VHH binders against q9y6x5. Designs and how they scored, part 153

Target 1, 379 residues: q9y6x5
Amino acid sequence: LPPKLLLVSFDGFRADYLKNYEFPHLQNFIKEGVLVEHVKNVFITKTFPNHYSIVTGLYEESHGIVANSMYDAVTKKHFSDSNDKDPFWWNEAVPIWVTNQLQENRSSAAAMWPGTDVPIHDTISSYFMNYNSSVSFEERLNNITMWLNNSNPPVTFATLYWEEPDASGHKYGPEDKENMSRVLKKIDDLIGDLVQRLKMLGLWENLNVIITSDHGMTQCSQDRLINLDSCIDHSYYTLIDLSPVAAILPKINRTEVYNKLKNCSPHMNVYLKEDIPNRFYYQHNDRIQPIILVADEGWTIVLNESSQKLGDHGYDNSLPSMHPFLAAHGPAFHKGYKHSTINIVDIYPMMCHILGLKPHPNNGTFGHTKCLLVDQWCI

## First folded at step 7 (VHH)

Design xa12 (framework vhh_5j56_2)
Fold by ESMFold2-Fast, scan of step 7:
Structure xa12 (fold): chain B 379 residues (1-379), chain A 127 residues (1-127)
Amino acid sequence: as target 1 above (379 residues)
Amino acid sequence: QVQLVESGGGLVQPGGSLRLSCVASGFTFDTLEYYAIGWFRQAPGKEREGLSSISSGDSGSTSYSDSVKGRFTISRDNAKNTVYLQMNSLKPEDTAVYYCAAGIKYGRGYTFPYDYWGQGTQVTVSS
């Protein structure tokens, strides 16, 4: 039987939370496993793009999920519903669960990872839950462990997604130590429940488990707003995405829109699509709009009103505040090993190696993760 | 700021019906696409119980607790900035103060759906 892997995401888990808060269950997990202290995610540092990069190993311009809100100028389709099941948006890449199901007699299982409730290249996860934020972590865990223990063909790749600490990070901001301490303690308890459940079911010793996240969080303020309405009238453009990366579709000459925006705020960079920095790998896709606005860390782009968010993400992926971590445990991983940094696109080829799958062409580098693996040499 | 005002409570006989209204002010239903609005109740000596919710900007997706499913119906009127709870087949155990609440959905989930609360309206089902 092939090796098994469970991939767990806690949305918005900023890497340096590990240094500033107590995580007794997560620390016990790491003691007998591996920790990557920082994962450099892809730009834009948002939920759907980075979750899809983890499972495809591709930059956003290559896998096509370029934001949480998108417009395709060729087909004139809009992606604005978080439960959008139109395969059109997801079909520019092949995620690992599809590859897992197609290469041998293997099944995949999913508890709400972005894309797993969508048929991609006519293939949907063998077992899945339709996205519903009201479903508890316990119910998600119960389904995943049931499918891991009682499936034919066997489930070899499973995913589990949880919305926290992202929602609390947005509401309270990462600098609210009292509220964030409470939320992060609850997450640590969920990690304890996960490990205990796997041990009770006899899965723990033979299952590879990765705990990671898609992005971090930075502090925002009512004192750091960029009012787009003070720069340009709505009649000149269609707004596709707002903050902290605004996607602008001009209704008039692109150069005129650019000139109205380019000197509007000292806390925002304005790019024509072809001038977007190469280091972002965010240019070569029809869903990337003709003009992109990128706010400085902690600044919020608004339309003549206040923001209710005290925390946000989506900012420059070079910022440590945008970085998640990766922890892993299982027969594929060393015990008690710490690694400084990997790229989020490196996770995909590592997971393919663990599962014995041939990866699709991707932007990850297997060499970056080899020090984590017992069957590889670190040098 | 956001305010919610409930009305439509009162005294009713077992088997009767009432329609509660919740009027929102400080925002419009056009901005409520980021909000969830729900109905709760609290009877003397009991904990507050969630009954039903409706989302804005989401084709008005609805949910119901098992205790009221099939008897209560939630709806909204965007032009009147109002959410309704139609209560049918009322029982003495439905006697409680009924609250309207609104909350902001952050990120992908509904982690804090009820940050704003009304003052409540009394429903009494006489036996």
Scores: ipSAE 0.267, ipTM 0.593, lowest interface PAE 2.5, mean pLDDT 89

Design xa13 (framework vhh_5j56_2)
Fold by ESMFold2-Fast, scan of step 7:
Structure xa13 (fold): chain B 379 residues (1-379), chain A 127 residues (1-127)
Amino acid sequence: as target 1 above (379 residues)
Amino acid sequence: QVQLVESGGGLVQPGGSLRLSCVASGFTFDTLNYYAIGWFRQAPGKEREGLSSISSGDSGSTSYSDSVKGRFTISRDNAKNTVYLQMNSLKPEDTAVYYCAAGIKYGRGYTFPYDYWGQGTQVTVSS
């Protein structure tokens, strides 16, 4: 029987939620599987970039999804999470479902993972759902489990995406214990439903399941705003992305725009593209704008307005608040093993190994995930 | 503090037209993919019905209920922080109090139920 893998993402699941709230179903999953306590994501710590890094093993500058809002000056195309269907944006990398379908002649299935409803290199996931946030977790799970039973060619890789706890983290902030407790309990119940469904269908014992996330969440405040309009007139630039990483396209001389912004706030770093810190791996792509502003943790960049978000992400990827976790269970994984940290780009080569696929060149290191796997030596 | 104010209601003959306005304060419409504004109505003794919505951003998406599709058009003026509902070919069944509501878009394509509501404006379609 070919190896099978289900990759599940709960958007915005901050790693330390596991220590501050009760997760009985997730804890049972971990007891008989593995836990990576922190996953160091890629910069910027946003949904589309990090979801694509998980399935390609590449930094954002290499896979081309460099933000949730992007502009390409050559083609004059604009990307957003509500206008994401153009293959142009996704074609700078080969995600694992494409490799799975082309290399091994196997099928892939997808319930709403970013990019799976778009043909990439003329290849779309064999089974997929068009993105619709109104579709329940249960319906997504029902489709995935139905597709995992397809045999010509067999579905060996499946993805499942859920928007929470990110949406509630933004609305309430991660320090709102009352609202976050309710949201996280519901997510734990969904994990319980997932495990029970797989057991009932006879899939649980032979399926590898990874539960992870793309980023964390930090508390924001109306007392921590950076008003760009106080430093520069909007006539001098086009705004491509705003907060907490602003992407600035100058309408005048780049140095003039930089000089107007560079001392705007003590809580924001201003970079010319070539001066972006090397540790971010966020420089070598045409979709990265000439000037990038990076707010300090918990600070929100605004245009003469209040912010409606009490929580946000996108900040420096060295911040523990930006880190998700990874839990996994199945025949490929040890039981009861805890690991401290991996890089989010390490997930892709690990998944390729589990599925028997040859990975495309990537930024991950297989050695970082060896201790999780039963067929590998841990050193 | 987010506030919404509706205007433009009134009495009109069947087949006539009205343009409703919704002015927002406390946030701006030039913020990328940050909000959705919806129009709702409620007739006496009936539950509220959603009619149309428009999202923020330069390519704001629109939606319409089947009961108004082809007759009503939603639009926005970001400079005036205003959303409009152009109502054409009005019928007696369109008689209701019309409400503007704002929902903030959080995360990937996810919008919570509308949290901010205007006071409503009466539309009466009668001969």
Scores: ipSAE 0.347, ipTM 0.611, lowest interface PAE 1.8, mean pLDDT 90

Design xa14 (framework vhh_5j56_2)
Fold by ESMFold2-Fast, scan of step 7:
Structure xa14 (fold): chain B 379 residues (1-379), chain A 127 residues (1-127)
Amino acid sequence: as target 1 above (379 residues)
Amino acid sequence: QVQLVESGGGLVQPGGSLRLSCVASGFTFDTLTYYAIGWFRQAPGKEREGLSSISSGDSGSTSYSDSVKGRFTISRDNAKNTVYLQMNSLKPEDTAVYYCAAGIKYGRGYTFPYDYWGQGTQVTVSS
């Protein structure tokens, strides 16, 4: 019986939501499994970069998905849409579903995840759904559980992605207790549906399930705006990404653009690419632009207009507001164990271990996740 | 302020066809508006069921529930700010109040929350 793993992501699920709201279904899942209270994600703390880091174990500079909007200086290509299917963008790393299919001659299935509807190194998930936000959680769950039960070669790695609470976090902000409590209760109900479905199909006791997220969310305000147009005219640069990390491609001398921006706002750090702090691991890739602007937590970079966002993410990955959590249940995991922190890049080598796969070189440390696993010693 | 108005409901015989219209106001179907519009129905004593959706973009991505796939077609007319549901091969079990709902995307994410709802239009399939 080969080991099986279902990786579930609820986009934008800030770790401290677990302490501020009630999650009866998630609590029952954790009671018989493990909880990592904080996952330190990679910089920048955005959806595409962190979802790809989870499945590759690499920093963004290494896997090449460095933002949700990108420009490659060598090839002159633009990444302009969440549905961009050009393999060029994804080919700087090998995600776990590709390794699973090629190394062990097994199948992978995807009820969505950034990259799963793209052929990467000429390999696409054996079963997948093209990304479509209008597809219900129930339909995604129906497909993934069908593929886990009815596949040859067997599906051993499966993904399930859900867009909330990220959308509501952006719309309402994480401090809107009334709206966020409604949204988070709905997510807990979906977790209950997931567990119930797996139990009814006889999958629950033999399937490893990881529930995690890519980032958190912080409160924004129209009182915390940085107007880029007040500092520099648009004729001096091309804007590749705006907020809260702006990617600037100069049309004139880089030093002149830098000098116009460096003292623009006390709530923004301005970096030449070579001066980006080493702790970000966000420097060594052609898709990282010559000048990067990093807004302080809760500040929004704008072009001479207001922002409708009451919540956002992308900020410094040292901020607890940017951290998700990880919960897991299954034969590979201890029961009733709580761990304080891991790095998001540590998830990949742990998943490779569970599946019996040889990991590609990665930035994770297997030792950080050993205490979660029944077949490992934890001091 | 977003409003949705449904029309085109009525009485039809089994095997017949109807086209429902949903006129949106308070936002436009231009390339700068990220949206999804969905069709839902509710029969007496049952929960609301999602049937079909169409999202923003040049072509508009469409989806269908299994109960209506192959029989119902969703389309849009951007100039009229209207979404249509073409219903073919209607069955008695299609009898319900039909609603359109709209979600507007607030950031670069994957999600379309359906926050705005029309008043509904009655469809009755009977001989």
Scores: ipSAE 0.005, ipTM 0.217, lowest interface PAE 11.0, mean pLDDT 88

Design xa15 (framework vhh_5j56_2)
Fold by ESMFold2-Fast, scan of step 7:
Structure xa15 (fold): chain B 379 residues (1-379), chain A 127 residues (1-127)
Amino acid sequence: as target 1 above (379 residues)
Amino acid sequence: QVQLVESGGGLVQPGGSLRLSCVASGFTFDTLDWYAIGWFRQAPGKEREGLSSISSGDSGSTSYSDSVKGRFTISRDNAKNTVYLQMNSLKPEDTAVYYCAAGIKYGRGYTFPYDYWGQGTQVTVSS
């Protein structure tokens, strides 16, 4: 019987939400499975970069999705979350669904995980949905479960993406207990629906399910703004990405732009590309701009305007507010086991092991996740 | 304040076409990538269904529900501050009140819930 895995992401699900809100359905899932309390994501702590790191096991400088908005100086191409269909952006890595389809006689299925509606190395997910935020969680789940039961070659790897609680985290901020309570209760209900659907279809006992996220969320404020227009005139540079990590492409001498920026705000670090801290693993890619600005937690970089965001992410990946969690259930996983932390790049080699796939070279360490798995010696 | 006004609904035979218009006031479409305009519908006895969205900004990202993909097209005219929904190959199942809504775009896709709603325009597909 081939091993099967469903990977589910709730965008922007901060690990600390588990401590501050009740999740009866998620707690029932964890009781008979495993919980990793914190997942240390990659820098920058944004949606597209971290979703691609989960499925490749690579740092952003290695897989090439270095932000939600990118510019490649060599090819002069622009990327945004609204213009993400060019395979050029995704071809610096091989995601797990491609490996699954090419190494084994198996199919992959995808409900809107970033990259799954793009042919990567001339291979697209066997079954997929084009990204559309209007499609309900139920419809995404219906398609995934249909494909898991009714495919030849069999679907052995499936992904399911949901854009909450990220959108509400941005709109209301994570400290808005009234609005966040409503949103998180709805997500817990969706987890309950997921488990119930899998049980009704006879999939639950034989399917490995991972529930995780790409990043967390921190509180922002109109009192914590960095006005970039007060630092430098926009005629001196092209802005590739703004907040909380600004990507600056100079139109004049790089050192002159750097000198205008470097002491502009006590709440922002300004780096020449070669001076970006090594711990970020955010330097060795043509899509990383010559100057990078990194705002302090909770500070928003703006262009002579107010911000509409009360919550944000993208900040330093050492911040606990930026960390998601990982919960998992299924025949590959121990029952009732809690683990403190893993790196987000460790998820990929673990998933390859569960599926019996040979991983491509990656930045993850299998040893970090082996205590979660029943077929591994933990000590 | 933001206001949205829909128009262009009416009675059409199966296989026919209609173009709905949504005129926005209180903001402009060509400023920054901070809002999305969406089209929704609600038939009697059913929940409100999202159909399509378009973002602000110069590239204007679009999305469609599976029920209308390939038949409906969303577009905008920034000079007229208007969003359109071109509806082709209409079916009796498309009969509903159609709503235009605007919201601030956060994260991937559009924000939900949408903050501003129009009054709706009736579309009836019948022979």
Scores: ipSAE 0.161, ipTM 0.481, lowest interface PAE 2.8, mean pLDDT 90

Design xa16 (framework vhh_5j56_2)
Fold by ESMFold2-Fast, scan of step 7:
Structure xa16 (fold): chain B 379 residues (1-379), chain A 127 residues (1-127)
Amino acid sequence: as target 1 above (379 residues)
Amino acid sequence: QVQLVESGGGLVQPGGSLRLSCVASGFTFDTLDRYAIGWFRQAPGKEREGLSSISSGDSGSTSYSDSVKGRFTISRDNAKNTVYLQMNSLKPEDTAVYYCAAGIKYGRGYTFPYDYWGQGTQVTVSS
């Protein structure tokens, strides 16, 4: 010992794909492990926010990665998924790999998980790969398994990120059964490769493996567009993020901008920051802009332009289409147990428990995941 | 109106180099990373393939297909609203019409579909 955990994310894997497509390798994994059918993610239902919530157990307003595109008015800094390397953006929380490295004599390893190629509180993942979408799943897996076997101090926490099925969900839309079945079969084959490699290397029996995702995907259409340019002139605001949640920084009086936007479309809600619904837990952070627009499911906010995206995410986190799943296998987990729903913030305290780490204060509830674990008493 | 104009194609011998240029009008590079500009090619009788992309945001994040990785380099000049493709170690199989395209950026590390296309520039690699 100590216990080891590999956390795997397939970006944009909607929970109901499990019911609508065949996954022989994933089903074999689940048969000897656990399945959580729905994971209720955090708002906004985007990649960077939810990946950071998984590893911190915090709502976006608390961990500070509040969107895939952000602006800080004091420092004049901009964040995007292609400009994510400044530690400033990540320092409002402590992700699990940092805690893992700072407690006892432990190392972390990472293949492309958001934030793992950035020093956070002066601590970077012990082993990591700089983000590069061209690197194959197989190469990412080879590095992770090498580090799990050949590290001192031992790697006890490892992460592996893959961009599909999110990219294809955007391109084809989740209702394109032909294209989605091809992509999802490839993912299932990658899961088969993962399991076989761990077995060949003697890692499988003593390694805890979690397979999850950050969000789902919903069908979009050229018939469901909200043209922001018909609502307000560009000279009145700076656009920080666009769709399906627009982040508006007024250049004039905030109330005047709000009044121009508030009745523009029946298919989006317009909120002053202080009026954002409490259930979103998306209010108490300086990076959340003064006005937020939230499009209805399947509606796209555009700037006097067409949109060819056939799928998107970022919508209300109460929508089942936005929910991923969680499957897990290993010595910490029951075999053949199915659970209906957890919150995405619950994953962090569960992972801390498995690794024997003291969690930082977080928004998760350990009780929600205890029935998955062999060392816990389940009611 | 978004328009893309390619230039810099021509005839080169195997092992040679070319630099293609793509001038964009109707949008500018911004901080939101809303657009990516990509280079594509299509040879006679073959499907169009993606080669490389660069984001429109401040970082200029890049990607490459396996067929050109290490040989081709994408770059941009924001002041000229221009994207370049530097092509080195050219092979006969690189012969194609080369297109630049712009699309709305979706998903981490991926950008498609590409909504705006140039007319193309011919690259011919032969002895």
Scores: ipSAE 0.332, ipTM 0.576, lowest interface PAE 2.0, mean pLDDT 90

Design xa17 (framework vhh_5j56_2)
Fold by ESMFold2-Fast, scan of step 7:
Structure xa17 (fold): chain B 379 residues (1-379), chain A 127 residues (1-127)
Amino acid sequence: as target 1 above (379 residues)
Amino acid sequence: QVQLVESGGGLVQPGGSLRLSCVASGFTFDTLDHYAIGWFRQAPGKEREGLSSISSGDSGSTSYSDSVKGRFTISRDNAKNTVYLQMNSLKPEDTAVYYCAAGIKYGRGYTFPYDYWGQGTQVTVSS
């Protein structure tokens, strides 16, 4: 009777969308489960970093996926979301699907979660789909449910990833009520499909399901641009990442590059790596570049051009606009319980507890999630 | 303002080759993973068909439709802000107006339908 868990991510699902739009299917899920209203994610508030933090319980400086675009000066390797398959980038941590497969006699299944189509410490998810954005939610769901029912050793941990509402949040901006309403209604319908499928297959009553996200979204504008070319000539540095957190690799003396940048715009902070605020937990990794620029909320860093994005994320993780939510249902969870806030790194030790796994050392605190669980005391 | 201008079309015999060029303005191809540029074609009375795409950034990925894979090659020259489509082993059924289009990359590997289009360049493969 091993416990089973399905972890679902809707990319870029800002927590306060729940208060501004109607979600009948998600509301029914929460009524018989739990809701965490805000999840404080890790800095940088980007897709790859936060998805890996959810499944490792580690800050980005510890798990090594420190941005959606990275450069390693020793190996001269580049990372991007179109070039993410090299295990080199993922090997600084052990994600939960690897731990699940290496403890007890268990399998993992994955539909598109970042890192699940990469062997990490020579271990790949037992069942997985290679990343392809053209594959429908229905096909991803069909594969996950097939693997949950038809696997030996049994699949006890499964993941499901969906690209919306992030893509539409970027295109339309989160303040576009008409377009965002349509997109979020479609996501709610997909949640309804998920629940119905699990009920039809006899999985619903014995499966723990977590629905969460990696970050939120904030409104951007052509009136809020920081032109980096007005601050510094391209000949002085190599650009590793641009907006809203720019990663600068100096070609000249680091102090000279810093001095050219530090007073260029009132709408960004410029940090030498060692001066990055401790609260970000974004300092102790060689993949973090010598100079980091952090734009203020809603400001976009550009290179003498306009920006096409009306929404973005990556900003300071203290901003409520950057926070996702967490909803869960299943035998491990209370029914009808609402909790205010957890840290995104707390999800990993909670999931390990539910699955009966010994967690690897991590930055999460199990005590922060105990009120969600039926087998724990809450004060 | 994003603008795309195609060139290089013309008349060619079956089995011949053509190279199409697409010059972009209003953005640069040294932007990190921000744009995808695609080649499309439309023959009279037929739906528009996607042929090939290339993403912006240093590690930009390429894709091809089955009808042109192995015959057509997409490439870019960042210094000239230009995308090329090298077309080899041309067939009469390749006769169409060829369009360059730019799409914005809005999330993890997800690109919306192309929002910026050139005017097109005619390719005619004679019998």
Scores: ipSAE 0.374, ipTM 0.660, lowest interface PAE 1.9, mean pLDDT 91

Design xa18 (framework vhh_5j56_2)
Fold by ESMFold2-Fast, scan of step 7:
Structure xa18 (fold): chain B 379 residues (1-379), chain A 127 residues (1-127)
Amino acid sequence: as target 1 above (379 residues)
Amino acid sequence: QVQLVESGGGLVQPGGSLRLSCVASGFTFDTWDYYAIGWFRQAPGKEREGLSSISSGDSGSTSYSDSVKGRFTISRDNAKNTVYLQMNSLKPEDTAVYYCAAGIKYGRGYTFPYDYWGQGTQVTVSS
């Protein structure tokens, strides 16, 4: 009887929301489980990169999903989060559901986690839903629990993804307490529904459940814009990604483009690819463009226009506003334990340990998460 | 304030063509990864049906419902902040009020949320 794990992501769930809003259902989950207060995500702090880092244990330069918008100069292929089905983009790493299916006589199930509706190394999740934002949380939950209960070989690894509170964080900004309170209350109710459904189906006591997120959110403003058109003419470059990390592909000499950009704004850092800070682990991949612009927290890079977003993410991964949390419950986890910080790449080797899988080489450190687990000794 | 204004509707014979226009104000179509415009229709007594969408970005990703795929083409003119729906080989069943709608992309999704709606333009296909 192999161990089972359900990994749940609420996109854009900033860690300090837990301090500023009431979460009665999540608090009950944490009381009998574990809480990691901050998860230090990978740079850039965007949805697709960080979701793939959770399930591979790799920095973005290593797993190849380096942004939500990417360009490959050799093949002339373009990637976006609305056109993500080409396996080419995903094949630089082996996500945990592929490992789960290949190492043991086990199945995986997926409700819309990024990459799970794509064959990766010729292996797709045993059960999956094609991505469709119109599908309710309840329908995703119904499918995942059906597959957990009614599959042979057994589903031992399952994923569930939900787009909130990210969409509302962008629309309203994290400082809009009235709108964010409503959204976060709805998220807490969905967590309550999840727990109750698992209990009614007899899954709760024997299933390991992780609730986490890919990034946080920071407040943006029309008073904090960087107009790229004031620095450089469009004829000098191709724009691959815009804000808050701009990916610039020069059409002229790279040094000339860099010189036009480097003093454009005091609220933006401009890097030649080889000068990107080592701490970002964002350099050794052909999909990372020759010039990268990094806006300061809360600043938006625009092209001679206003921004409609009141909240955003993608900023420096050292910023607490960019950090999600991790909560977990189940037979593998201690009860009532609180931990301060882990790295998002540490989640993968912990999950491999829980499932009894041999991890692929990765950037996580098992020692960082061992205190969460009942079968490990904290030094 | 986001506002959408449709035009180009009218009476046409079966097999004919029409081009609908949707002019947007309050945001620009060259905003990277932040918008989509969709075309919808509603005939009296029927549910509103999604027909086609076009997103932001350098190429603009497009989608079509099965009922119009191959007959209708969506396009944009960013300089005029306008989206077009070219409708060919029109059938009596295409008779409806046609709406454009704008969604600002506020997160991950193949489908953008459509928060802003035009007033609609009538298309009648009759002999």
Scores: ipSAE 0.229, ipTM 0.542, lowest interface PAE 2.8, mean pLDDT 90

